# Miniprotein binders against b1l550, part 157

Target 1, 279 residues: b1l550
Amino acid sequence: MRLPEELLERARDIHSEAPSHRIKLDRVGSFGLKVPVEFKGFLLLAEADVWVSLPEGRRGVDLSRQVEAIYELSNPPKDPFSLCREAAISLLEKLNYADSSGVSIRFDAPLQDGESLKYYGVEISSIASDEIINKIRVEILGMTACPCTAELIRAYKSSEIAATHTQRSLGILEVSTKAEHPDPDKLASIIERAMSSPLRTYTKRPDEGGLVIRSLSNARLAEDVVREMIHLFLEEFGHLPEDTHILAAVRSMESVHMHDIYAERSFSLDEIRKEISSH

## First folded at step 12 (miniprotein)

Design p30M
Fold by ESMFold2-Fast, scan of step 12:
Structure p30M (fold): chain B 279 residues (1-279), chain A 94 residues (1-94)
Amino acid sequence: as target 1 above (279 residues)
Amino acid sequence: GEIRITVEIEKDGKYIRFEYTITSPEELEMALKEIERIIRMVGADRIRITVEASSEEEAERLADEFRELAERLGYDEIEVTREGNRFTVEAERE
């Protein structure tokens, strides 16, 4: 049961009052909202965060209005990219004291894997101010195989296909751009193609042997995977605005160590093109 | 004790599944409101809610609450099935 609406009309407007200290806040909002979305023909339950900037002279944010902004746009479910962008714009329109707004939506995206489906992580955001910045982060597991150990064992055994340790590796591509969000399936594909082999949800024994042999024949360091991801990204998305910022990273869960190996590179399209063209 | 709720929602042959592990009355109240909101947003044709609790009486009471929710949401066919301390509420509309 809710309290009578007339009590709200008579109560002090706490949010509009002066704060204890005149300090602006960058992000104030509702985090961890569950919203259904439609993604490439699938109905998915996503998790959303919504926020706005808070000026130094205002005590609080109208949280109910933030929630209304995204919920109205989520009924019926729509694609998460349009939802993200439209909700960020709506937040600024509804909360006129804010200089900026943002929306982040996280979900596990289905990807066709033979006769089955596998899932990879997607987080998208839109940050609205005088311009809109769209950000997407894709995380997907793959397999890597150590080339150093492979070479040592190959020399020892005189084998064409060297034995080595393999491990699961998490590939990460993050893109911030003034253009539309890149297609996450294409980002996932780039990550998987950079790996020694992709992981599969279902494999029969003959197919499993083939996958293992493929990964062993395509041994790659985490550093190799990051460089290949950047190369493949430029082939697919080199047309994006020059100030587009990318993070490419790999975390290898080393099977022969108690610790992980991590490699990353952050760059703008302008920066990376100048770097590779100087050689 | 601990309460487990599994929710399956279907619309036009598409479906989502999500779960709750409830350890307090406050968590339960929030979960119930969230479940109703998601069902309404999706405009679900079919729902299946499974409740498992430490006691049969507790699980049955909660299953009855979900039956009442399905009735309020306008579902035409509502069925409750029991297996020990596990109750499943299934509801469909045209």
Scores: ipSAE 0.599, ipTM 0.864, lowest interface PAE 1.8, mean pLDDT 85

Design p30Q
Fold by ESMFold2-Fast, scan of step 12:
Structure p30Q (fold): chain B 279 residues (1-279), chain A 94 residues (1-94)
Amino acid sequence: as target 1 above (279 residues)
Amino acid sequence: GEIRITVEIEKDGKYIRFEYTITSPEELEQALKEIERIIRMVGADRIRITVEASSEEEAERLADEFRELAERLGYDEIEVTREGNRFTVEAERE
């Protein structure tokens, strides 16, 4: 049952009161907001989370100010990167008791795939305080082919194109930087190029055969894919600030096992360059 | 009863589609507000909302409610089609 609005005039301002326990909270906000965005000529419905830090002396956050911060900037829809950064800044302006604010925006990004589209996952965030840190995570499925089984089958049958098991693998690149968000299409491209082959939304039989042959001729361990992703990332984004932090990971959904194989590496640009230069 | 809502929005040849599964009157009211907000933000040229209710009586009642939503949004061409416990509201501007 909905209560009459006139009762609000009699209610205490609970949020401005002292809490029962003087404990700071790191993230308090509105999660799962639906927000339309414009991405590379497409209209997409994104999911957004907005939050602020809450000091030990304040009981609650003004949720209406939080949703206003992002909704005002979403009409008309704009690109999700500008929306993310501007909304994080707006949160600090509107909620002056907060030490930091954050905005995360998730959507499935379209990627041209011949005459059709395929989609990959994008999550971006901006965390504002004395400075702004921009984060982006891209996830895209590709195909890997096992080189160990390929070598065993090649030895058995003496074939130039080795037969082996193939499986879907999820590639992940996550970047945290003081610079602008990297282009997610470029991150997705890096992941796909590191795989044995990309996946397609629609493939005719001759094209499908070519994709399978490409995968079999380019067999890669999850570990190989992660290393190649890092190599390709450094070629494309090595210009970012030295304290930029990256996570590169692959989850291989092994067709011959009941479990997945996972490989990852996290690093700063400064750290990885020193490591590579030692070889 | 359970209600399923599918919303399709078009602006300048671009499309978005999203869905709800509603189990309470409060959820329905929030979904309607969210649908209206998204349509207004987008400035949609056309909308298509399909609702599957638990009964024909519920569908008849909700069809009127969604028709009123399209009218409030300023659409001048509104078509409501009902078949059993399912209805579709299609609305557009010039």
Scores: ipSAE 0.606, ipTM 0.863, lowest interface PAE 1.7, mean pLDDT 86

Design p30R
Fold by ESMFold2-Fast, scan of step 12:
Structure p30R (fold): chain B 279 residues (1-279), chain A 94 residues (1-94)
Amino acid sequence: as target 1 above (279 residues)
Amino acid sequence: GEIRITVEIEKDGKYIRFEYTITSPEELERALKEIERIIRMVGADRIRITVEASSEEEAERLADEFRELAERLGYDEIEVTREGNRFTVEAERE
């Protein structure tokens, strides 16, 4: 139901009133907005969250101004990185009582896989205050093969060809930086190269056999995958500011267990360089 | 009953597809507004909306709402097809 504009003009401005308790809130906003974006020549429907900080002396935020900030910038659809950054800045301009603002955008990114496409998860954010912090999280499924079982079977059979169990593993790279967002395709590539093999959208039996053979020759522990991801990340993105923070993780959905294996490492570029250079 | 809505939007040869499972009148109202907003933002050349409901009467009523939406948005080629309790509204702008 739409109320007449004159009634809105006569009503108390509830949002500008003093709250029941003088407590600051870190994030108040509109979550779960559907926003079309253009990514690398594809039109995608993304999900967005927008928020601002709320000072202790103000009762509420104007949610319509938050939605307006991102929707105005989304028509026509644009790349999600520019949208994220520009919307966060726009929120502070539109809601001048806020000390900080943020925008997160989530979508499934297409990746070329022969003649077909596969998809990986992307979440980006920009948080604006006296500076802008850009975050990106990439998640992509790959395959790992167990080196322990491979070694046991090799020893048992005295064979050069070792069998082992394989499983789907989720690789995760998260980057928080004052620089622009890293290219998610490069992050996805790092994750896939660290795995025993990538997953394919479509394979024929001969291609599946080749994938299995590759996995068997490249068996890796979850711990191995995380270390390789960090190594490859430093080769590709070591130029980022020293205070850039990274999370590298893998969750292996073990085919021989009722539970998953998880390995992770978080670090700043400054921290990891000192660690590696020590020995 | 449960209502399923599938939306396909095309602009300059690029496509998006999304779906709703509706179990309440409030969810339906929100979905309809969201669908219209997305179509307007994209400036879609072609849309295809498929509605499936527990009854033919419900599905037909919703399909008519989407046909009216397509007319209001300026689509000039609008076709409605039926397969039981599934109605598809296809609309295109020349």
Scores: ipSAE 0.523, ipTM 0.841, lowest interface PAE 2.3, mean pLDDT 85

Design p30W
Fold by ESMFold2-Fast, scan of step 12:
Structure p30W (fold): chain B 279 residues (1-279), chain A 94 residues (1-94)
Amino acid sequence: as target 1 above (279 residues)
Amino acid sequence: GEIRITVEIEKDGKYIRFEYTITSPEELEWALKEIERIIRMVGADRIRITVEASSEEEAERLADEFRELAERLGYDEIEVTREGNRFTVEAERE
């Protein structure tokens, strides 16, 4: 059923009215939208959130204008980075009352793994105001092996490769910058290289035993992995603007404990360069 | 009852697959609109939509809706197949 159009002429414009309390809201929008994107030759279904700031004197936002902003730019599908930036700008243009806008896009990124694929998590955002800030978070699982137990077992019985426990560890790199989004494949590569070994979707090629031996020969604490990720990040992305902010973290799902081990460091490029240069 | 919808779409040899678990008429109406929107955005050459419901009658009714959608979107070859309470609508553009 559709209501008569004459009712629209008499209906109050609720969104333009004064609110019950004069309080600015930072993010008001449409969350959980499905949008197709093209990423590195793949067609993927991503999940998007779109929002704008709402001034203290306005009761609500025009939600239909928000979804139009991203949907129009998603036909045909394009790369999620351009979509994210362009949609954030479009939101701000379409909704004049807003001081800022934002778009976040999440998807599982395919990564070539021999003759098959594995997937890692990507979340990107663009927040538009007087300038655009681009943010990317990459999460990928790898394997770590405990060096403490390895040394204890080596001391107990002589062996070239000491037995130790191994576990899945989640590596996290998050970058916030005024420059373009960093390539997530490069961020994922940094995380995997910092681990004791990567994980495989299919273990017939390479052999599972070889992967385990690699991990045992490259045992690393969660703290070691975070430091190595930062080192590798600076080698690859040290050219980004000095006010670029990075979070490097690892969560180790310890096979010998009922709990996880977590290590992290947040920093700006300016901050970390001064810290490293002082030693 | 619970309704499961699996959507697979193809464009120029590239594929996406996604699923819905629906427990209300409101969720169903939203899913149907979203599926159509995604197909239109992609400009899919081929679609495959599988519907599974508690009753054969419900699944068949939904399969008919997707068949009609494929017709409205201009797909030339449309096939509907059945396996118990599971109906699959396959459509392609020539």
Scores: ipSAE 0.602, ipTM 0.866, lowest interface PAE 1.8, mean pLDDT 86

Design p30Y
Fold by ESMFold2-Fast, scan of step 12:
Structure p30Y (fold): chain B 279 residues (1-279), chain A 94 residues (1-94)
Amino acid sequence: as target 1 above (279 residues)
Amino acid sequence: GEIRITVEIEKDGKYIRFEYTITSPEELEYALKEIERIIRMVGADRIRITVEASSEEEAERLADEFRELAERLGYDEIEVTREGNRFTVEAERE
């Protein structure tokens, strides 16, 4: 049963009341919303979080206005990048007490893999205030092969055979910038090219042999993969503003250990350029 | 008891699929509203909703609610099928 409007007029406006403690909050909002999006010709169901800053003098936020902001922009479904940016702006317009707003959208992005599709993880956000900061995180699985074991086997067998263990590795690129979001397919491509080989949704024996041979001929440490990802990123996205911040990381699910190997580097474009130019 | 709802939506040959595991009446109310909202946003040409519940009576009741939803949304062809404790509502329009 829906309550009459007369009753609502007599009720306290809890959200507009003074809080128990006069403390600002950075993010208050609706998390885990399902929104359909259109991505590169695909219809996907994404998960969205929306939030705003809450001033020290206000008890709560208007959660219904937050969901309205993103839902209105999701009908019909649109690309998740425009949705993210436009919803963040809309939140500030609808919730005028907020100093900042943010939207995060997560989805699994399809990527052509022969005659089938494989998926990689994408999380984007836009944080709006006097300016907009856009962030994107791409995660994709690939294969690495150990160069240390390969060298030991070559030494033992007098170079008669090249062999080593292989493992699944998760590559991660995260970019925070005042420019528009980088193309996630290009970020995924950078990660895959830095690996010993990509993973496939399915392979027949001849294709499987090719992947294994590629991995063995292109053996790389997690540290090697991170460095290569950074090198390839600079080639593709070096045009971004100097204050663009990047995280490059690899988690290698080691087949010969009970634990994972992890390597990462965070940097701004300005910082890394100065470092690379020094010898 | 536990209720499982699987939703498949098609628009112009494109598909999305999502699921709910529901353990409370409040969760069910939320899921029903969210399912309708997503169908409306997408402007779906076809929908397929599968309901599994701990009782046949509960699953049948929910399937009937989804059949009514499909009717309200203007779907021309609506079919309800049963396989044990699983009810599937399929609806489409030209």
Scores: ipSAE 0.644, ipTM 0.878, lowest interface PAE 1.6, mean pLDDT 85

Design p31D
Fold by ESMFold2-Fast, scan of step 12:
Structure p31D (fold): chain B 279 residues (1-279), chain A 94 residues (1-94)
Amino acid sequence: as target 1 above (279 residues)
Amino acid sequence: GEIRITVEIEKDGKYIRFEYTITSPEELELDLKEIERIIRMVGADRIRITVEASSEEEAERLADEFRELAERLGYDEIEVTREGNRFTVEAERE
């Protein structure tokens, strides 16, 4: 059902009215929009959220204007980084009552894995105010192997390649910066290199054996993986502004336990450099 | 009843595939508009939409709507095929 245009003309402008309570809101917008994007030669369907801040004296936001802004910028599909930044700026310019705007775009990124593709999770955001803050979060699965059990078995068997339990582990890197978004493939690479071994989309028995042997030879605690991720991050992205904020985390889905192991560290580049230099 | 829609679109040899599970008429209207918007944004060369519903009549009606959509979008070749309660609409530009 569509209402007659005469009713729309006579209706009150609800959004411009005073609210029941004079409370500002940090994020009001349209969440879960499907937008196509071009990423590294692939056409992907991404999920987008758009929002603006709402001042204490205004009842609501114009959601249709928000949605129109990102849809216009998505035709034709463009890279998700440019879309994210341009949409956030456009929203702030179009909705003059807002102090800030933001856009988040989520998709599964393809990564070459032998003759097939594997996928890792990417979420990028741009938040616009007097400045633009760019955020990126990358999640990718890998393998870890327990060094404690490996040491016990090595002692028992007198072997350099110790047997131990292995498990799937989710590595997480999140970066917030005033610079451009870091390349998610590089963040995914950092996570995979910090793990005991990467996972494969498809393996044959000989390749599977090699992956297991690699993980056993490179046994790591979740704590080890987080520290290695931070070390590798500083090698690759140490050039970012000093106020860049990073979260490094690992969730290990333990095969011999009913619960997961979790380790994380958040820091700014300024903070971590001072910490490392104090040693 | 439950309606399942699978959408596959192609542009310059690149592909997207996505799905909907629909349980209400209101949800269906929104999803149809979303499908049209995505196809237009991509400028798809070829589309393939598969509809599966609990009733043959409902599935056929929806397939006809997608056939009309393909015609409105300017596709030159449109084909509708049926297998029980499953209808597939394929459309492409020459």
Scores: ipSAE 0.626, ipTM 0.867, lowest interface PAE 1.7, mean pLDDT 85

Design p31E
Fold by ESMFold2-Fast, scan of step 12:
Structure p31E (fold): chain B 279 residues (1-279), chain A 94 residues (1-94)
Amino acid sequence: as target 1 above (279 residues)
Amino acid sequence: GEIRITVEIEKDGKYIRFEYTITSPEELELELKEIERIIRMVGADRIRITVEASSEEEAERLADEFRELAERLGYDEIEVTREGNRFTVEAERE
């Protein structure tokens, strides 16, 4: 049963009280909020998390004010990048005891695939303090084919197109920058171009055969895919600030193993340029 | 018993679809508030909400909550249809 609302005016303000232990908390907030967004002409239902830092002398956060911050900016739906940045700023304005705030927005982004659509994962964040850091993570499935098994089979039977195992591989690009969020469609494109072949939503048998042949002829290790993703990223986004941080990774769901293969590299633009220029 | 709620919201030819699974009718109050908020934010021209429960009587009772929601939101045309333990509330504005 719901207790009478009149009791609230007699209750202590628990959130403003001193805590039992004077410990700062880094992130306290409302997670899993459903918010509509407009993305490249599509109306999507995104999932949002909002949080603020909590100082050592305050027991709790005003959760209702956090929710208000993002909901006010979501009516009408707007692009998720502006929503993310503006909501993070709004959180600091509404919750003046906080030193920092953050917003993350997750959605499945549509990508044109012939006459149909396919979807890839996007998570964006904005973390506000004395400056704003924007983060974007893109995940998209593609296909890889093993060059090691291909070479072994070619040596064994001298086939023109070597037989090898193929598998779904998840490509990941994550970018943290003081500049605006990179375009997720461009990040998704980089990942797909680094793979042995992209995956298709709908494929007739002749087209399916073509994708398989392409994959087999363009066999790549997970390590190869990560290096190619970094190369392509630098061509497209090398203009970002030097302290921009990138994670490039591939998780290959190996068809011949009960486990996955994983390869990654984290770097700043400054770091990677110095590494490349030394060769 | 498990209750499934499917929500479709349309605005200017664009639409979103999402789903809830709740274990008791009492949980519906929170879902109703969230659905109402999303509809208002979108400014939806049309909504379609489908409720499926273990019994016809329970599904009908829950669907009536969504019919009342559509009325509160000012939809001009509201239709409720039934297929066994599944009730669909469709509402639109001209």
Scores: ipSAE 0.595, ipTM 0.858, lowest interface PAE 1.8, mean pLDDT 86

Design p31I
Fold by ESMFold2-Fast, scan of step 12:
Structure p31I (fold): chain B 279 residues (1-279), chain A 94 residues (1-94)
Amino acid sequence: as target 1 above (279 residues)
Amino acid sequence: GEIRITVEIEKDGKYIRFEYTITSPEELELILKEIERIIRMVGADRIRITVEASSEEEAERLADEFRELAERLGYDEIEVTREGNRFTVEAERE
């Protein structure tokens, strides 16, 4: 049985009532929504969170208005960046008691790798208030090789190319900006170029050998990878607003240890330029 | 018993695939509504839904629900196939 809409005229408007305690909430919303998106010619099923701020004098948020906002903009599927920004703006317009709104969208992005595809992680968000702040986080696996062990074995064997241990490393770039979201494929490319070598979905033995040799010839510490990622980021995205904030990080899953190595740096564009120019 | 549902959707030669594992009957109606919503939003040309359950009767019942869903969504050609406790509903438009 569906209840008649006429009952709405007799029901209390619970959401508009005073709360038990006059406390502002920063994020109230619908989390874990499945929304189809179109990304670079692919149809993907993404996961979305939508929220708004809730003022101290209001008991609750109309969650159906939030879900409606993103679903209407998702039909037909569109690119996740436009969806993210437009949904955040729509939420703030539809729920006028809110000071801010936000939308996050997560998906695995396909990346062409020869004749096959590989995938990397993308999370984007847009937070709307008097301005819009766009955030993107890209995570992709690559390979690193230890330069310390390589140098020791090189000295022992008296050869130019030394053996060393290799491991998978997770590279992370996160960007927060008032400009449009950076292209995640370019962020993924920066991460892979900073590594000793990229990982591939499919390799034949000769190709696998070449990848290992490339890694050994380009041995890098996690600290080296983070610095290279920052350098490459500045070459590609140095044009972004000076208050753009970046996180660059690497987690190396060390094959000779029971633990991981982690290195990171957070900075704004104006901060890093001053630091580099001081040398 | 555990129920596994695999959904494949096609629109203009582009594909989505996703899966559900149901361990509680209470989840079923929510999952069916979510599947319908995603199909409607995509405007899919073709859908393929595979249901696998521990009992043939349970799998057949669920497959029939998806066949009815395809009919309600206006698919022209609907085919249901069975292989043991595995039922596949394929539906196509135009």
Scores: ipSAE 0.507, ipTM 0.835, lowest interface PAE 2.4, mean pLDDT 85

Design p31L
Fold by ESMFold2-Fast, scan of step 12:
Structure p31L (fold): chain B 279 residues (1-279), chain A 94 residues (1-94)
Amino acid sequence: as target 1 above (279 residues)
Amino acid sequence: GEIRITVEIEKDGKYIRFEYTITSPEELELLLKEIERIIRMVGADRIRITVEASSEEEAERLADEFRELAERLGYDEIEVTREGNRFTVEAERE
């Protein structure tokens, strides 16, 4: 049944009322929104979360206003970085009681792989207050080969252990900065170059053999990959503000175990440069 | 029963494909609104929606809802095809 217009006009504005307890909430919003975006010439369906801070004196957030903010900016689809930043700013403009807002957008990014495409994970966010902080997280699969098993095979005279030569590893780079979002393709490239070899969506059998041989000749521990990722990141993105925060991590899906190996390092550009300079 | 819906949307030779699983009539109404919103935002030239249900009768009823959606969105060429309990609605603008 459609509600009478006069009833809506007389209804209490529950969201603007005083809450039962005067407690500030950091994030209140709409999560899991489906939004089309344009990324490097591709049309993708992304998943978005939008949120604002809620002051201690206000009962609730106008969730319809939040959804409106991002949907208006998504018609027609646009670049997800611009959408993320503009929607975060729009949220503060539309919801004047909030002192901060945020938008996160997740999608699988296409990457050229010979004559086909492969995909890697991207999550970006923009958090707006008296300043704007941009965050990007890139996850991509690659191949690593165990140096310990490789050395054991070299020491063994009459047979070889094939099963533990290689495994899939997930490389992760997360960057939080006051500058613009770093190019995710460059972050993905850094991760792949730090690995023993990249993974392919489709290869001929001879090419597959080449990837395995390459990974065996470039055997790396998860710890080695993280250090190499940091080194390559500093070469490519060392120009970012000194308070830029980075997370570099690798999750190795060990072929011999039901569990994974994980290595990570979090740092600011200022912190890592001082550390490297002291050694 | 569980109902699987696959949506493919095309605009100027670019494609997106996504899937839904629903179990209730309430979910269908919300899903139709979301699919319509995405199609309108994209300005899609062609759409292809595939419905799989536990029975032919159920799948046909759902496919009819998507055919009606395509008509409301102004698509000129609408075709519905069947393969068992799977119905596909294809629609395009001239």
Scores: ipSAE 0.587, ipTM 0.860, lowest interface PAE 1.9, mean pLDDT 85

Design p31S
Fold by ESMFold2-Fast, scan of step 12:
Formats: structure tokens, sequence, C-alpha cells
Structure p31S (fold): chain B 279 residues (1-279), chain A 94 residues (1-94)
């Protein structure tokens, strides 16, 4: 059943009314929208959040216009980077009372792993105002091996019995920049190369042995992995604007403890270059 | 009772798969609208929707709704398969 159209004409415009308290809100929007996207030849179902700023003199946001903005741009599906940027711009066009808008899109990205696929987490954002700020976060699992236990075994039994504990570790890279979104596959590659070894989707016994040997030969602390990630990031993406902000982190799910180990560093490109050059 | 819906859609040889676990009539109504929206956005060549419920009658009713959706969306070939309280609706466009 539909209500008469005359009722809509006579009803109060709640959204445009003055609020009870004259307070500006930073983010008001629709969160958890499902939108299809095309990523590197794959069709994926992504989860999107859309929002705008709300001025102190306005009671509410037109949520239906927010949803319309991203849904129109998702038909047909397009790449999530263009969708993110274009939707953020569209929100400001459709909601003229807003000073800023934002869009975040999350999905599990496929990554070729021999003859199979594995997946890593991606979240991209675009925040629009007088300029556009692009953000990307990549999370991927890898393996680390303890150098402390390896050294103890070396001291006890020399290189004939090289043993140490291994564990899954989650590597994280976040980038915030005025430039285009960095390629998430390259960020994932940086994380994996910083680890003792990558994880595989499927291995036969000989291949599994090779991964274990690689991990044992490349033992790294969580702190080592973060430093290596930063080094590799600067090699690949050091050309980005000086005010680009990066977060590099590792969470190691220690097999010999009931708790995790976490290591993290946040920096701007300008900051890290000065630090490295200062010795 | 609890309802599980699995949706698989294909466009130009590319695939999406997603699932719902539904525990209320309101949640079901919203999920059905979302499924239709995603199918329309993708412009899917083929769809496969599997419905599982504690009741055969409930699962069959939902399968019929998805069959009607496929017809409304212009799919030419529609098949419904049953295995107990699990119904699968497959539809494709020639």
Amino acid sequence: as target 1 above (279 residues)
Amino acid sequence: GEIRITVEIEKDGKYIRFEYTITSPEELELSLKEIERIIRMVGADRIRITVEASSEEEAERLADEFRELAERLGYDEIEVTREGNRFTVEAERE
C-alpha cells in the first residue's frame, strides 16, 4: 500500500529543520551497502559506506540521495577506485549543504597463488572537499619464524638441527595520499616479501617443505618485518607526495604464547626521509 | 525458523557468490530486495539461488518467488531443483 502523494506535500521536511542542538556532525551516512565491483578481471561483491558532513543548522541528511549516488555509479559494475572517487564527488553534487563527503569500499582481493587463488583484505576510501584524499589499507597473512629460538638451537646443536617456532602473522599497510590509490597488489607483495615466507592456498609435501625451509632460513621478528615493509615501500612508492601518510604494522600470532605480538610505525614520507638521513 | 539463501551470479564468465542467514520476516524482505538490486546492477547472464529452510513448504515458497523474479527479469531458461528442504533456482539468458 502507498500513502497519498498529497500527504507527502503537507508533511514537514524533517531533514531541513533546525536541530534541537546546533552542533556540526563530521560523518552522517549509509553504512554497509552491498555493491558489485570489477577488480583486475574479477567480479566481486564489495561493502560500501557513504557519508557527508552535516552543518550545525540542519537536522538531518537525505539518506536516499546518498544511496542513489553510489548505486547509480555501480550499474554496471566498475573498478572500485573510480567508483570510490566518483561517488564521493557525486555526494557533494547531490547534497549541496555538505562541506565534505566520503566513500569507503571493502572487499577480499584475489591474488594468484600458483595454479590457485588466495585472498587478501582491501579497504579503499576517497574523501572529497576542496581536494580529494585517497586512502588504502591492505591486510595479508604470511609466516614468520622466531630468530631467537633459531639462535638458541644453533648455539646448542649448531646448524645440523636448525629449528625454531613459526606462526601466522598479519601484515598491514595503510596509505593516505592526494595522489591516486596505490596498487593493492603491490602493497600485498611488499608485505609478503617482508615476511619469513608467504602462505600458500595448496601445497604438496615437497612444496610445503620448501616453504618451511624458506621460513626457517629467513627468521624475522615482527619488528624486523615492519622495518622491511617500510624499506620496501620506500623503494616502490617513494615518488608519492611528501605529505603522504603511511602506517606499517604486523600482528604476530605467536605459537608459543597465548597472546599476540604487535609492531607498528606511522609516518609521512617527509618525516621518514629526514629520520633515515639523520643516522 | 532460520532460512539460508545462497546467491551465485555470472556476467561474461565472471562470478559473485554471497549468502544470507535470515531469522525474521523483516530481514527476509530486505534481503530479497537486495538480491534483486544486485542482479539488476550486474546485468547477470546466469543466476543460481539456493534456498534452505527448516520447512519444505517455506523453502518451496521462497524458490517460487525467485522463479517469479527470474521470469520478471527476462531469463529464458529457468529450472527449479529440490533436495529435501533445499531448493535451487537456476536461470539463464540466451
Scores: ipSAE 0.602, ipTM 0.866, lowest interface PAE 1.9, mean pLDDT 85

